# Designs tried in a protein design chat: VH-VL binders against Uncharacterized protein C1F7.10. Part 42

Target 1, 238 residues: Uncharacterized protein C1F7.10, of Schizosaccharomyces pombe (q09921)
Amino acid sequence: MIRILVINPNSTVQMTESVKSVLDDCTPPNVQLEYLTCPPEGPKAIECVSDGVRSAAVLMKYFEDHPPQVDAFLVSCYSDHPLVTTLRETYRKPCTGIMQASILTALSLGRKVSVVTTTKRYEPLLTDGIHAMGISDSVFAGIASTGLAPLELDSKPRAEVDALLARTALRAVNEMGADVICLGCAGMTHMAHVLEKAVGPNIPIIDGTKAGVELLASLVRMNLFTSKQGVYQAVGSD
Below, E stands for the ipSAE of ESMFold2; O stands for the ipSAE of OpenDDE; V2 stands for 0.75 times the mean of E and O plus 0.25 times the DockQ between their complexes.

## First folded at step 25 (VH-VL; framework fv_olinvacimab)

Design T3 (from R6 with light chain S93D; at its last look DockQ between E and O 0.58; V2 from the best seeds 0.00; counts 0 for: pae O 4.9 > 2)
Fold by OpenDDE, look of step 25:
Structure T3 (fold): chain C 238 residues (1-238), chain A 124 residues (1-124), chain B 107 residues (1-107)
Amino acid sequence: as target 1 above (238 residues)
Amino acid sequence: QMQLVQSGAEVKKPGASVKLSCKASGYTFTRYWMHWVRQAPGQRLEWMGEIDPSGGSTYYNEKFKSRVTITVDKSASTAYMELSSLRSEDTAVYYCARGGYDMFTEYLRPFDYWGQGTLVTVSS
Amino acid sequence: NFMLTQPPSVSVSPGKTARITCRGDNIGSKSVHWYQQRPGQAPVLVMYYDSDRPSGIPERFSGSNSGNTATLTISGVEAGDEADYYCQVWDSDTDHVFGTGTKVTVL
């Protein structure tokens, strides 16, 4: 049995439940998912880089008191969350974030990746995060935002929301040149079918949470581990 | 359609407690945080606290932390706010308001739906 | 404690532009929301995430946020815009914080 700890770096239980709902029906065989919500000392929601730093600190302290007994770590935040690097420094076990997992998965399937999101608020940060992976604009098509604010997902007619999603997906493909689309996190999972219908059968749509679990499971099955020679050579444990 | 319906007006004596209710309908109750905000006559809006109906996590304004208790009944899609040790300064209209949630930034959603408000009068 | 300061009042003639400011330390790094409250009514969301407009809110409402000041702008002001306006942010330490409120009077 492969045990993967899915970490919600936010202290909001609802977010953990949302991720769980996505993964409940698609957990790979012989994989057991454990979920951790950031302790209440952490931010309720990560709004900025400093929130991420705070979250990472709180969670690392938590792990000091509660040593994780898992085979891999998934950080469930579609961002360049510092917890990913910190966990890689601290442990030998495979660790990734859902953003990183989605991008790596996408690059296994195509050569021009776009991330489709709702709001544009964090577009620069996402772009920076992806660039920080060493991903150049030669393979990153950019962020495609629907222009919808989160509130509008609930307040606007579903047909209108779907239309905007479809247009955004098509923009990613036809204008930005994407041949693979990443949805990021669970919030978009239930809307994946809209994108699929819009762009057609030739464009893979990737959910970062699902991709993360599958990637980590594969790494564990291959008996792979985080490198301890380079940037993650800091003192750590299994 | 989505709406929040609050309990009726209350008149209380100083030192007493009041428990207000806010019944939600038209949306998944556990997917959104519920907030309580009050407004004294002629004063600004004042955030009192919030609750995550899914897990019961609560956070309070430090000003009220010792006197306020927010709870939910998920089966009834109802949030409650109890304020104890009432004083004249607690005379205000009390609102419940829905926050938000998603995997992105929905927690930081504004208060998009409000109850009609409940007047609480504290007087001798 | 994070605090939000608004001017107590703004007077504007019909058809003109009203600007309501909300000041806070480095507020530009936060998401600012705005609420309209007419007399005797509950607040209504009119702007969120600095510049996002809810459905049903006219385009003449706009928002900006940078530095230490967020601004709600109402162009082509109408009599119905007369109300109290509150800015609001979320803070990691103090949670949700409302501004002091601005009374907009249409002359």
Scores: ipSAE 0.029, ipTM 0.541, lowest interface PAE 4.9, mean pLDDT 90
Fold by ESMFold2, look of step 25:
Structure T3 (fold): chain C 238 residues (1-238), chain A 124 residues (1-124), chain B 107 residues (1-107)
Amino acid sequence: as target 1 above (238 residues)
Amino acid sequence: QMQLVQSGAEVKKPGASVKLSCKASGYTFTRYWMHWVRQAPGQRLEWMGEIDPSGGSTYYNEKFKSRVTITVDKSASTAYMELSSLRSEDTAVYYCARGGYDMFTEYLRPFDYWGQGTLVTVSS
Amino acid sequence: NFMLTQPPSVSVSPGKTARITCRGDNIGSKSVHWYQQRPGQAPVLVMYYDSDRPSGIPERFSGSNSGNTATLTISGVEAGDEADYYCQVWDSDTDHVFGTGTKVTVL
């Protein structure tokens, strides 16, 4: 039985419940998922780099007081969140984030990956996060967003939002050259079918949460571990 | 039509408590957080606290934490704010405002709808 | 504690442009929201996440945020724009913070 800790690095329980609802119906065989919400003293949202740092600090203190008894860690934040690297430094067990898992999965399936997201606000941050993985523009087609203001996504008729998402996905494929698409935020899971219908059966659509769970499960089955040579070397840990 | 309707004006003596209500309509009450914001005469707006009605989680401004309690009645789509140990400087207009966590941006929502405000006057 | 400072007032002639500043240390890393408050009324959201305009707010309203200053810009000012304007951010340490407020007077 493979135990994976799914971590929401902000303190908003609603986000943890959203992730759980996605995974409840598709947990892999022989995998047990455990869920953790950042303690209340952590930030309610991760809106800038310093919020991520504070989030990681609170969670690492929590793990000092509550040593995790799991086989792998999934950071459920579609970003370059510093908890991923701090967990790797601290534990031998495999660790990744949903952004990283989605990109790695996409690159095993296609030549050019695009991330489709809801608002342009994500584009610079996600681009920097993907480049920080060492992923160059030779295999990264860029970020495609609907261009709608965030409250417009909530208030517009569902059919209008769906049409715009469909056009955005088609732009990623037809204009940006993507042959595989990653969902660019946690809130898009229930809209994945719109993208699938728009781009057709020849374009994989990657959900980073599902991909992260499957990737970690496979690493554990292969008896693989986080490297303890170089930057992830931690004295006396794990 | 979305609407936040607050209870009527209150006059209180120092040391008393006040409990204000904010009834929501025209949207799914549990999908958004409810905030309380006050404004003393001639002063800026001041956030007091919030509640997520779906799970009952609350956060309070440190300034008010020992005196404020925010609750909800989900079946009535109504939020409440109780402020205890009233002082004359608590004389203000108290607003409820809708906010929350935006799943599409993963940022906190702005206060996009406000109640009409409730004047609380604290005098001996 | 995170603080937001605004000029107390801005005077502008009809048809001209009003610029309302909101200053805070490294406010450019925060999402800035703006509220219009007419006398005796509740605030109304007029700008959010720095530069996004809510439904029903005219295109004359725009916003920007960088460094230590966020700005709400109202072009083609009309008499109906006369109100108090407040900026607001969420800060993960201080929580929700409002600016000192700016009275816009249309002369």
Scores: ipSAE 0.700, ipTM 0.872, lowest interface PAE 1.7, mean pLDDT 91
ESMFold2 (binder alone), look of step 25: mean pLDDT 92; pTM 0.940

Design T4 (from R1 with heavy chain Y101S F104S Y107S; at its last look DockQ between E and O 0.02; V2 from the best seeds 0.00; counts 0 for: pae E 16.0 > 2, placed apart)
Fold by ESMFold2, look of step 25:
Parts: sequence; C-alpha cells; structure tokens
Structure T4 (fold): chain C 238 residues (1-238), chain A 124 residues (1-124), chain B 107 residues (1-107)
Amino acid sequence: as target 1 above (238 residues)
Amino acid sequence: QMQLVQSGAEVKKPGASVKLSCKASGYTFTSYWMHWVRQAPGQRLEWMGEIDPSGGSTYYNEKFKSRVTITVDKSASTAYMELSSLRSEDTAVYYCARGGSDMSTESLRPFDYWGQGTLVTVSS
Amino acid sequence: NFMLTQPPSVSVSPGKTARITCRGDNIGSKSVHWYQQRPGQAPVLVMYYDSDRPSGIPERFSGSNSGNTATLTISGVEAGDEADYYCQVWDSSTDHVFGTGTKVTVL
C-alpha cells in the first residue's frame, strides 16, 4: 500500500476538502491518500513569496512534532512553493508539487505547454516558478489567464466565467501555440470540463493534483527516492 | 440581475425555533458558498455559518453550533437557516450573503452579495 | 478567539479624509475585507483583500493592512459616506470575524 500525503500548504480547510473531492474518485489502485491542512498559524492563502516561506516554516515545525508516516509527499498548491524543496531536503521519500507535476506530465505529451488560470494576479509568480524549473520558452507557451481580479471572478455568473475560461483556453491553443494545457488551480474538476469542451479532444488537459498523485505512485513503485547528493542533502550532513 | 431575497420578519417566543429562507437568482446557486450573518440592534455583524450548496458541507460559528442548522434546496436555489431554543438576545436582523465560488482555490473570498435581511424578534 | 476592534465613531468634515482602523493581533497576515452599511440597509462590500476595490466603488476609497492594523481610508468624504463600516477577516479558530464597527459621521 503506497501512502501519499497530500498537503494543503495554506490553513484553509475548505481547500483541502476540495482537493479530496477531486482525488477520491480517481485514486490509483494500492494507493492510500492522507490529507494535511497547514496548521492555523500559517497563511490562509499562498498569494506571494513570503506566504510560501511562512507556510513552509509552519509545516516543517509541524512535521518535527508529527513525523510523517508516508511513502511520498504531494504539495497541493499551484505555485513555486518552497515546501517542495524543503521536504526533498529533509526526507528521502519522493516529493513534488502540483505545478511541477503538471508541467513534467505536459512535456511528456506535447511540444509546447500553457497554463490556464482564472486570475491574472499570480501570472508573474507562476511564470518565474516554471522558469525556475529550467523550463524555457521553447517549450513553455506562457500563462493564459481570464484577466479577472479575484473578486471579479467570484462576483460573475459561472456561465460568464466559463465563457471567459473557454476563450482563454482557445487563445492558449490558437494564438500562443500550446498543444497541451495545465490547469493553474488545485481541486477544480469543473474547470477541467470547461476547458476540455472548449479545445476539443486533441488537446490534453492536465490536472496537476491527479498528475502529482500518479507521478509519486510511479516513483514509489520503481523504488526511487529523492537524491541525497548535492542540493537536497540534509543540512548538517555535508 | 443577481439577487438574494429573504423571507419576511418573524416574531417568536423564547424557546421556539425559527427557519429563515434566502432565495438566490441571477447566478448558479451551487457554484457559490452561502453564509448567514446576524446583527442585533446596535451591535456588530456576527457570522453564524456557511454551506457549500453543491455538496451540503456546513461550517458553523462555535457560538451557534449547537442551535443553528443551515440547509439548501438546490432545485429551488434556496438556502435556509434554522435557529432553535431562541432567547431574547437572538433578536436581530439575519442576513444571507454569497461567498466565494467553488471554482476558487481560495476560501478567503469576501461576501459580495447580501440579502435584504430578515428581522427576528424574540419577546416573551 | 480572534477579535477585531474598531473605534466606535469617526467624525469628519465634508471633503476631508476619514481613516477607519481595524485592530487585530497580526492582522497584517490576513486578508481584510470592508463593508459599508447605511441605516436600514444591508452591508455593501467596499474593499477586499486589504486594498482592492469592487467595481462601482469610487477610487477615493482605499485600504491598507500591516502589522496589527488595517485601515480603510475615504478621501474627499461626501454626505453619502455617512454609514457604519465593518472590517472582516477569516481566522482558522473562529472562522469569519467582523470588527466592532465604526460609525462615520459627516458634519
């Protein structure tokens, strides 16, 4: 039985429930998912670099007191969240984030990947995060967003937001040259369906949460582990 | 046009229960969290609880947890709040308010649409 | 229990600036929303995520949040701004929390 810890790095329990809802219907055989929400002293959302740093610090302290009994870690935040690298530094077990997993999966399937997201607010940080993976613009078409601010997104009828998402996905394919799309959000099955309908059956749409679980399960089945040579060697083991 | 239309004023005796309704229109009801907030005369706004209409998940303010029940009727696009064991201090205007969408990965969204409020008077 | 405290009232002359504070322990780490409530009416969202304005809210409304204090600022105050104002945050221990409210009086 492969145990994967799915970590919501913000302290909002409703987000963890949304991710669980998506994954409960598609968990691979012989995999058991366990869920963790960042303790209350962590940020309610990961909106900037400092939120990520504070979130990671809170969670690493939590793991000191509650040693994880799992085979792999999934950081369920579509961002360049520092918890991914701190878990890799701390544990031998495989660890990835949903942003990283979605991009790696996409590049196994298409030539040029775009991330479709609901708001423009995080576009610069996501772009930086993807470039930090060493992914160049030769295979990355960019972030396509609806252009909405977060409140505009919440205040509009779903049908209008869906229409904007559909147009955004079509722009990613027809204007930005993407042949594979990653969802720029966690736990949003509805968004996946909207995009799939918009771009048709020839464009893969990747949910990073699902991709992350499958990737980690495969790494565990292959008896692979986080490198302990170089940048992920534990502090004080040099 | 988006609207939240609440049921009419209620007068109750201590110890009774009240069930208020909030009918949504102009948006997809199951896509947004619904909240209940009350305001006693001359007092601050006080959050009572919330419901995700798509799955029926509820979360309640600890102060009201033992006495409040929030439900929905998806087919009528209507949320309900029932408050039991009423006391005089439960005299207040009760509002429903729309919260964040189920498309959002952030649950920290503001309450962007409010019903007109329902006055509940509890008097002996 | 997380608490938000606001001054009970603020008096301001027309055309001047009203500053409405909302104090909470480390509130700077939270997203603050603000609501305006005119007499006999439901609250209306006037600021969210500390400093973002909803559509239809004049640019003379602005917000900030750092340390233990969030502030809603209304420049060029008009008679129509006379209302009660409430701040709001989400907190994992107490869920949604509203401030004590501030009555803005335009002289």
Scores: ipSAE 0.000, ipTM 0.451, lowest interface PAE 16.0, mean pLDDT 87
Fold by OpenDDE, look of step 25:
Structure T4 (fold): chain C 238 residues (1-238), chain A 124 residues (1-124), chain B 107 residues (1-107)
Amino acid sequence: as target 1 above (238 residues)
Amino acid sequence: QMQLVQSGAEVKKPGASVKLSCKASGYTFTSYWMHWVRQAPGQRLEWMGEIDPSGGSTYYNEKFKSRVTITVDKSASTAYMELSSLRSEDTAVYYCARGGSDMSTESLRPFDYWGQGTLVTVSS
Amino acid sequence: NFMLTQPPSVSVSPGKTARITCRGDNIGSKSVHWYQQRPGQAPVLVMYYDSDRPSGIPERFSGSNSGNTATLTISGVEAGDEADYYCQVWDSSTDHVFGTGTKVTVL
């Protein structure tokens, strides 16, 4: 049995439940998912880089007191979250974030990847994160934002949200030239069908949470581990 | 060069209707949405509605929805705006303006070309 | 209803820098466009998508947008810059919305 810890770096339990509701329906064979919500000392919702830093610190402290007994880590925040790097430094277990997983998966399916996200203010941050992966603009079409706040995905009328998602997805395809779309918010996991209907059957829509679980499972099955030569060396434990 | 030419000034009585025209040239008329924006004397710009000339889809400001009708004549590359049940507060300069190119991006696009404006005066 | 608030007037001396603000709740999450309107004339697009400049608009014009405030900045102000300036956004609840407008006076 492969054990993957799905970490919600927000201290809001409802966000964890949302991710769990989706992943429970598509858990790979011989994989067991465990979930962790950031302790209440962390931010309720990550809205800035400092929130990410704070949540990472809180979670790493938590792990000192509660050593994880898992085979891999998934950070369920669509960002270049510092927890990903920190976990890779600290442990030999494979670790990835849902953003990284979605991008790698997308690049296996197309050659022009776009991310559909919520607020416009996230665009430069996500762009920087993707560039930090070594992904060039030759294969990255850019970020398309809906203009919604993350919480508005669930609080606004469904018809309005769906319309905005559809428009944004079509923008990514028709204007930005994307042939693959990544969901750029964990809160969009259950909304993939809206984008699929809008852009048609020829464009894959990637959910980073699903992609992350599958990727990590494959890494574990291959008996792979985080490199301990180079940037992640001299800190790690199992 | 791209140009939007609007019809001439109008003087109307309260309760009457007015229909303004906006003729486009220098670009493919059906490839861009057309908007109508008005400005009362000394007031800010106010969006009234829009139309997709290719399909005829229209969207209106809720404030005017019951009184405004936007149409197009593709053959003449002309957009129209009809405002009914005119009131004194409808006295304003009315502009047509070119917007986006499709439904997915139209709402995000600026108005890059404007007509010269049409003054509508409503007085008893 | 979504609203955009601008200062009613900004006065600036020639050669100095004018800053015109546009405030709205979380306006930083939206794309802001700016229009210049000289007396008796139609509006002219001078900035779009927060900071993109249309052809023909001088480099003296720049834009930014974050938090609750978008700003149009005019450096090296000239007499010809005297006009009303309007910000504009699209909102799902109110569609296209214009700011209250700012009159820039060159002293």
Scores: ipSAE 0.000, ipTM 0.511, lowest interface PAE 12.1, mean pLDDT 92
ESMFold2 (binder alone), look of step 25: mean pLDDT 91; pTM 0.938

